# Designs tried in a protein design chat: VHH binders against DNA repair protein RAD51 homolog 3 (RAD51C). Part 27

Target 1, 363 residues: DNA repair protein RAD51 homolog 3 (RAD51C), of Arabidopsis thaliana (Mouse-ear cress) (q8gxf0)
Amino acid sequence: MISFGRRKSPAIEETSLATSVMEAWRLPLSPSIRGKLISAGYTCLSSIASVSSSDLARDANITEEEAFEILKLANQSCCNGSRSLINGAKNAWDMLHEEESLPRITTSCSDLDNILGGGISCRDVTEIGGVPGIGKTQIGIQLSVNVQIPRECGGLGGKAIYIDTEGSFMVERALQIAEACVEDMEEYTGYMHKHFQANQVQMKPEDILENIFYFRVCSYTEQIALVNHLEKFISENKDVKVVIVDSITFHFRQDYDDLAQRTRVLSEMALKFMKLAKKFSLAVVLLNQVTTKFSEGSFQLALALGDSWSHSCTNRVILYWNGDERYAYIDKSPSLPSASASYTVTSRGLRNSSSSSKRVKMM
Key: E = the ipSAE of ESMFold2; O = the ipSAE of OpenDDE; V2 = 0.75 times the mean of E and O plus 0.25 times the DockQ between their complexes.

## First folded at step 11 (VHH; framework vhh_enristomig)

Design j1 (from i5 with T98Q T100V; at its last look DockQ between E and O 0.01; V2 from the best seeds 0.00; counts 0 for: pae E 12.9 > 2, placed apart)
Fold by ESMFold2, look of step 11:
Structure j1 (fold): chain B 363 residues (1-363), chain A 123 residues (1-123)
Amino acid sequence: as target 1 above (363 residues)
Amino acid sequence: EVQLLESGGGEVQPGGSLRLSCAASGFTVSSNYISWYRQAPGKQREWVSTIYSGGDTYYAESVKGRFTISRDNAKNTLYLQMSSLRAEDTAVYYCARQIVTAYELMHGTMDVWGQGTLVTVKP
């Protein structure tokens, strides 16, 4: 019933899944009180800030005064979004606002998650553009793994659909990333079990790979047919929480002699993705290639679909080289300001860069 | 003291070859997007080729298959190997550094230009 983990870690690390789950570790609390909070299921600031002091005291077996101090600290934190401190019962506005919060999928790069507002947003269609080697497919695989992180570890406990148009998905790489994710979860789960009597998560890399529904499409007609089938497929597999398309344009550039017609077909597909994202509360991520164009007297890097595509997606992220470092830039979002963050691609997946201590350039 | 200095221009016969060099000082070529541009007499400056920090290369349609951009990171120098030259390739060739922000990369803004080197293809 109870399993002793292999490693324990009291610290929050920026390179693992455990960082988002262990936000409560950042509060200046005694080890005893922190342990009681986590044992009672209060592992992030949002869960702490959404509860009354009397409920927190009861749930965590702490005094009312201790609970009041904790709630005061949690409300002063920079992660205190729509939740508020209320002495006594939780008000209806906070409960309604909590129900409307969008789930997000971590990228495993906390600096990137920060500019994304916590990660890739469900109910949205996010376009991610970049050149080969910049990490488009790596991000797609990372999200396909990370969406499966159990809710007990701060994830969504979902499954992934990966639509591969170019043959870029390498199962050996997905396995590496899944193994790293499991190792991070085992360290977190082992710590939670030992210190807070929580059950350990029994997630294996093979389970993660089995929960990625992989579709290789070799033509634009196959791509259209699959997109038209997705609603039925997801209805039969309702725990899908992310759909990755790698890449959205590949089969449309060589098969159309009328670029306006291509844009109309792709915009219709984007509308279908928007409807899927809303209907099933899942994230859609459209990976796109950067192309070159000469415009306004200058060489420019541009997304393959061009300017008319810019209104077809909720969010647009551009991946680019800045020197020998990889950066992501929020180019378009209704809710997020333009910003840049660096990231690295490692054998364990996406991570913060060692240069994350440098000042981040804002756009 | 950021500078670009082009060299290697000159006169060639039609169908001939030249190799242009662009020596950079004050910054590293491997950490930047660096491009070749050209300006023929009486015409607007036009883009020729770009190499980005990751090493991928890009070419204008008019020069694909005839020109090759490369760099030598140890010498901090960019090259443009031109072959099968035509009369319409006659121009002053410039190298330029692109500002390394996402906005400027998407809009092609340049912050450092060389003084240029003249290439003349005889009629």
Scores: ipSAE 0.000, ipTM 0.343, lowest interface PAE 12.9, mean pLDDT 76
Fold by OpenDDE, look of step 11:
Structure j1 (fold): chain B 363 residues (1-363), chain A 123 residues (1-123)
Amino acid sequence: as target 1 above (363 residues)
Amino acid sequence: EVQLLESGGGEVQPGGSLRLSCAASGFTVSSNYISWYRQAPGKQREWVSTIYSGGDTYYAESVKGRFTISRDNAKNTLYLQMSSLRAEDTAVYYCARQIVTAYELMHGTMDVWGQGTLVTVKP
């Protein structure tokens, strides 16, 4: 009676390692901190949870406070066994964690991502306003590319809808950013392969372009029609994880004589975008122009078409010049504090500004 | 070569009807988003209607209830049935294909416009 010892097939261990690497990415950490953790070899929640705060701080070159927070997050993520609370009721704590765990789209600028809480949030409508030339379109294009970053690379693996109202979309620029993104992914996957035997993700810049649904809109009525079509379109294209409108108000500036009607239509449109964001768990990014308003004896940046429409947006970001440098400011958010970050527009897309964090003391 | 060719324009009395055709070549109408635009003399080009690949149709408020966009897949042709025509509907009507992906745009696939067909609504 030869007991055929069932050799446990090695295939199960490989799947567990791939799933474990994905766990560290689920932590609501800044891209910078996440990168440091991964670089330090902390890819699994279990590996993080088993390390002391001091050791983690040392290994990842982070502060003990940061390490402590990471451990706290890792432990919380490990302990969330299924306490079936009452069917349908979420406690505020769970809600908070859910919000923190929401997938985010990186801007490829870690400083900007940091003030955004890790990037552009899904399920939210984010308005990004700025003066002409500040790089709004560049941010839109960058996000249309970055949403496609595979999950194994820490992205969403989604597709993008880009609604172009001004004819500002440059496909050549999208290609440049896509190429840079592919290079970044190759570098990342190469690193992961070297250290963790992870599979290399093969994505081509052309594949990225194929995953950007582009719509040119030539009137406000056409824009309304398209927005009404988006629910069906997204339902048929479930991989869409970001909708970018560049810009939301362009057609509403010239063709509307009735300001009240304009405001109503824009408000309704914003509500539709909010519904879409929530229903499909996607990010909506509304690019907008800003104007200069004179207030309290000074010129201030104000969003085009007034503040009444902006109440429908979850997050508001204002892009502005400080000398020759570009900055983003969180003007409004339910979850994010007001903060500023510098960013640069390069041939490779959005990046951190090379200039050292001189804390501009706002006197 | 990707082309659109409009036809069916002409002179019509107010309250009359016309049917415009847009024959497509080089691509499949049913797989694309195709729109009608119009340009009146001295005015900007105006969006009229769009049929999406899924068959959904949308209209400008000015033509809603009077115009009907449709397509014949076998003929690879787009149509605009216009009824209850008004003087304000006088324009050159254009059909155009919407580019759907950045990839197509990169490969030189541009929005394709027809040459237009003139519709004149006169008493």
Scores: ipSAE 0.446, ipTM 0.781, lowest interface PAE 0.9, mean pLDDT 84
ESMFold2 (binder alone), look of step 11: mean pLDDT 81; pTM 0.816

Design j2 (from i5 with T98L V112S; at its last look DockQ between E and O 0.83; V2 from the best seeds 0.00; counts 0 for: pae E 3.0 > 2)
Fold by OpenDDE, look of step 11:
Structure j2 (fold): chain B 363 residues (1-363), chain A 123 residues (1-123)
Amino acid sequence: as target 1 above (363 residues)
Amino acid sequence: EVQLLESGGGEVQPGGSLRLSCAASGFTVSSNYISWYRQAPGKQREWVSTIYSGGDTYYAESVKGRFTISRDNAKNTLYLQMSSLRAEDTAVYYCARLITTAYELMHGTMDSWGQGTLVTVKP
């Protein structure tokens, strides 16, 4: 009576590996660092937590400080599975971690993402101001594409609302950026497939364009009406994860004789956007023009229509020229320090400036 | 192909009324956001009114209380009932779909502003 021992089929182990690879993506890391980790084969939180900071730094070609922070984050993420949320009260620490864990939209410029804390944050209103030609619209279009990056690729898998007040939206440019994004995703998924047998995400540029809701606004009254309707629209389109207004103040410059009324209306509008951002956990990006103001004996860049409106924004970014190079500066943020990063506008969208690699060698 | 065709314009005396029509093809009016615009000679195009897919309506302050935007779903047609017309209302009136996708824009399915319909308010 030969007892045929039922060999337990190895099928259970494969499902656990796929879920573990997704964990590293949950770390609030810059896309650059995340990419380095993944490239180094650190796809699971457990794998990260098990290595020394020195080894991780070496393997991922990051600083020891960065590696230490990553390990800290990985360890924190591993431990948080067991603490029972006692009675609805979030402690400040949990709040901080929640804020840090907020999904962010990459700009495709790692240097810019770094100063943004990993990208454009959901639940926040980010004002991006700059001079004409500095690339505000380019950033808006880039974000409208990047928000759609699937979660498997480290994105949000969301849709975009683009509110165009100036007629500056270029669909051809959106297509170019979408094509580049698809190529980047293919490269990423190809890498993942080779190393982790991950499914290839097939997204077409056309699919990306279909997920950008485009609104043309021709007056300030129309803009107000639209903003008032956005809550209903977003409630019906729950996949929306970013609202871009290009630009927020354009219609308010010419048509308002009463500055006080203008400021009030804009402030109310900003408040509405803040409410939307929080309610639907989406990012709001308000593109704005800047003017030059003379202050303290020097010309300084200031946001159009004054500072009073700016208090309603969570984050403020100022785009400026330094010679022939484009820079972004964090002017105001509750959570981010003031910092600057260079960025370039390429045929493929926003990218790091080539010069950032050379300056590290001379110190 | 998305098409919008405006009609119903004409000459009217101050205080008079007109009803404009916008016949839509290629999309369902009741499921979309459609707006009326107007352009007076030598002026920029001005937003007049929008009806949203849910039936909510919005108006420019200049026409509030005088104009009414509506739609007939069976006819797939948008309307603008204009009352108490003023000389300042003289313009070519256009209808347009407010919301589109970047994809639709790329393929030229952007609601071609129809030829518009001329409204002239003269004594």
Scores: ipSAE 0.780, ipTM 0.916, lowest interface PAE 0.4, mean pLDDT 85
Fold by ESMFold2, look of step 11:
Structure j2 (fold): chain B 363 residues (1-363), chain A 123 residues (1-123)
Amino acid sequence: as target 1 above (363 residues)
Amino acid sequence: EVQLLESGGGEVQPGGSLRLSCAASGFTVSSNYISWYRQAPGKQREWVSTIYSGGDTYYAESVKGRFTISRDNAKNTLYLQMSSLRAEDTAVYYCARLITTAYELMHGTMDSWGQGTLVTVKP
């Protein structure tokens, strides 16, 4: 312990913050080595994996043996869906970050991010279903904020489209979540400024709100018209990285006039959303009011729109109550194993459940 | 402050025509997506038509071919030209922005709905 005769030990607190940011990689590194990597601008697995051991040793002022072991650990970890909470801004890092092929949007719940492979995936259509009050709109708003986290802070620096069919979007809630996000970023950038001479990121909640394009639609025919227009809108706003539809089923439940036509309309919409996600490398999140039924030792999903819609989405997540706790379950994914994670909805947004004693595995 | 003022309603015979106006203030019609809605007595509001900022237009099936949405950017005003009117078109007509940013939603009144303008088509 270093003694400077000060009442407060801010160096210990700041070191702890740097260590907590590096835990997203989950590399078994000493705090000293993590500090050296951060100081040299190596803050994510892709930046570490892209350099030679001699370059890493020179840049981080570590031995070549240490650098070699770090590279071995990083290569072993690079296929896991981990997210970075730090960006050590340098030219090479910025270029590598731009080359990532399948970025993800954090949910602000690390346990949920883990079962999602790091978060909600771009180029995918993810359906999130659940009963009223389980937090579907909360997740939609959270993603609309989190997509905007700057690349310097490990995010996408994108914008959001929020399509609201039943009037569930509460702008005051979006402001609360944006304020919490800004506070978290200010703490992170304040640490980086003091210890690594990086410029502070000065993002304001108002900036976040200006980057959420809100669409209110009042019928399924209006919804169809909007979806037909989205490609043009996104072509003019190419920094959109998430499209939230809340909820895709509301207006279709109101009108059940023709089952065959409903199926055709759903298929056409699914194709358009899949094309949008792939063409613009963005995430599409379709919120759906569903009923979960526990039967025969498993959850059974009942949808307002039926099974053909679920086969049109890349990933399906079911939100449900287990006692007083909220859980998310990966019901269907070509790349993610089935798994569950608990989450909480707080005044600051989605967060880990501190009452959960369970450790979930990526299946 | 965002404001939309509807006008131009009245009584008309079946098959007749009316032109509704929606004067906008606090934002530019050319850079926004604006919709017409209508509400008949005892029914919920229903969507009629939308004009997108690039000028693309969309219509509900019940009015397609009979109604035309347009705008005059110099007057910052939206129009709904209604023709071949039917008794079922009787309603109070409203205009509202389809799209805002969340910032605009927070800081403007999103109660952009005015009193509307009554259209009565005689049976």
Scores: ipSAE 0.364, ipTM 0.689, lowest interface PAE 3.0, mean pLDDT 76
ESMFold2 (binder alone), look of step 11: mean pLDDT 78; pTM 0.783

Design j3 (from i5 with T100V D111E; at its last look DockQ between E and O 0.64; V2 from the best seeds 0.00; counts 0 for: unsure alone 63.3 < 65)
Fold by ESMFold2, look of step 12:
Structure j3 (fold): chain B 363 residues (1-363), chain A 123 residues (1-123)
Amino acid sequence: as target 1 above (363 residues)
Amino acid sequence: EVQLLESGGGEVQPGGSLRLSCAASGFTVSSNYISWYRQAPGKQREWVSTIYSGGDTYYAESVKGRFTISRDNAKNTLYLQMSSLRAEDTAVYYCARTIVTAYELMHGTMEVWGQGTLVTVKP
């Protein structure tokens, strides 16, 4: 607990630098560009992926076009999630690294993906708590689209289950986000085809909608029945790679008499989701409400669920307003450090905030 | 056009039985998840029973043991066999798909509840 201001030993620093430089060197960059990045202190993928193209261009004395391409390549390689598109350069080392990484689903917000280690993790149950209007349903829809990014583009090529308890799912919005996703992929694959002879991606927005299984659930008894059936449904639809529940507690807030039994039923449900996530190597995202009051360093769940619930959810992310900006922070995770990022909800889906904090240049 | 049409309602004495039918067109009942719902006067719609594509059945606690959901794949029809009927079972009964794709949702294949079929259990 005593703060140490000591520098790492030269041997430890040399080992860390060598590892970081090797990560940056895996990108398909010219020796001149690689040298400029190293000289500017960009020696690992995370340092490269965490800055804007304008800042990278300025710091490394390269063109904005070069910086933009570098950032695309770095984001493709990072954590082998849906944002890690490696079509431009593959070798035995990259293929081994890709095989060993945890599958992740991009949020389409690079800053949010960074604090999530590349996106929403498969094999995990992630609880996303948020105040009303903060974009919980938007994130759920975004993930339902993004899980479908083809494996050829570094994605999962999966399908989605969306369980809607409140009627919040807006299909027109899902189409809008799907259209934007297809446009982004066509732009990227067109660039990669032109410069790296990569194949074009041929997804249509309507195909994305066909791959979202939508369940409207009208009561807690129906919700329990559905959850008890999900294993069989997913066994029949093994390409499902994300399950979104929007919102996990809605039908339990006012419709359940026994408060202790309510907590037990919800915790049993979370355990079933954890087993599904592990068995089928898919992501489960449980959307939940928080109070509008900030207390104890965080927003509190609208329905207090206790420690058994907390242990049944692998990660917790809290979404909140800070002025006119939306923020997310990692409240709990066994593998992710606590961190915050801002995000924006646009007509095209989730994106970085225009005023997000700049990251410091890496040494 | 995808449709579900409810029928078989009527008036019965307490303790009586009825069989409701839900005729499907434009899709197959064997490949879909279909539920019965009911709405009593002045109340919110409540879930009654679901049959899943694999044949597994689920029931609300208030009807478990008294109602049986089934399907006839040759007739493309879903049934709700209701027995030991009580006054509290008086409602308009609807069938609906419990799952659609988002594409089907956009084209209105799930939000159609139809007119339902009225079941009245006499006092």
Scores: ipSAE 0.599, ipTM 0.802, lowest interface PAE 1.3, mean pLDDT 77
Fold by OpenDDE, look of step 11:
Structure j3 (fold): chain B 363 residues (1-363), chain A 123 residues (1-123)
Amino acid sequence: as target 1 above (363 residues)
Amino acid sequence: EVQLLESGGGEVQPGGSLRLSCAASGFTVSSNYISWYRQAPGKQREWVSTIYSGGDTYYAESVKGRFTISRDNAKNTLYLQMSSLRAEDTAVYYCARTIVTAYELMHGTMEVWGQGTLVTVKP
């Protein structure tokens, strides 16, 4: 009676590895830190949680403080599997964790992502204001591409709506950024394939362009009409994860004689965007121009059309020049501290400024 | 090739009516967002109306209640029924596909503006 020992088929172990790699991606970490962790082989929450902060810091080439925070996050994520959601009331802690766990869109500039808490947040309206030429449109285009980064690559795998009010959208630029994004993904997936036998994501730049819905708006009335239609459009296109308006106030500057009415309409529009962001768990990015206001004896950058409507935005980012360098400043956020980061507009899209790498060596 | 061809313009008296047509080729009107625009002499192009793929229609306040945008799916044609025409409605009227993908933009399926059709409202 030859006991045919049932060789347990190796198929079960492969599925567990793929699921484990996905766990590290769930941590609310900056793309940079996430990349470092993954590069260091920390793909599972369990693997992260089992390592000392010092070892993690060493292995991932991050600070001990960063490592400690990551461990804290990993430990928190491991523990939350068992607590029965008591009825409807989310405790403040759960809310905080939910907010921290919100999917974010990378800007491809890690320094900028860092001050944004990991990138542009879904469910929020982010206003980005700046002077002409500072790169607002570039950021908008970058986000329209980056939202499409597959989940396997740490992105949202979403689609973008780009509302162009000024005719500033450059499809050639979108292509360039898409090409660069594909290259970055190929590099990432190539690395993952070598180390983790992960499937290569095959995206083409053309596919990225197909996933950007472009809306040209020629008047404020058309803009209002479109905004009213967006809920229906997004409901039919559930993969949309970002709405970009470039720019939100352009048509309202020229066509409105009544400032009070203008403010009201813009405020209503902002509320609609907030509702959309929450309802569909998407990011709304409102690009805006800034003007100079004289205050307290100095010229200060202020958002066009005043501060009255800006209260409806969750986050406010001001882009500005410091000499020949571009900076972003978190002007207002409920969750983010005020901070500044430099960014560079390159042929490949937004990137870190080269100077930021040199300052870390001198301390 | 995506093309839009406007027609139906002409001279009309105040209070009169005209029906503009926009014949589309290279895409299906019923599946797309198409808008009417107008440009008066010396003025900027103005949005007039849009019909969305789902059949929803929107109008500029200046034409609301007087103009009606519609489409014939079988003919792949967009229409603008204009009534109670005013001198201020004098313009070249254009139809355009207003929602496209960036891919379509890249391949020249831009906002295919037709050549337009002139509407002149004269006493």
Scores: ipSAE 0.658, ipTM 0.841, lowest interface PAE 0.5, mean pLDDT 84
ESMFold2, look of step 11: ipSAE 0.527; ipTM 0.746
ESMFold2 (binder alone), look of step 11: mean pLDDT 79; pTM 0.786
ESMFold2 (binder alone), look of step 12: mean pLDDT 78; pTM 0.787
OpenDDE, look of step 12: ipSAE 0.655; ipTM 0.846

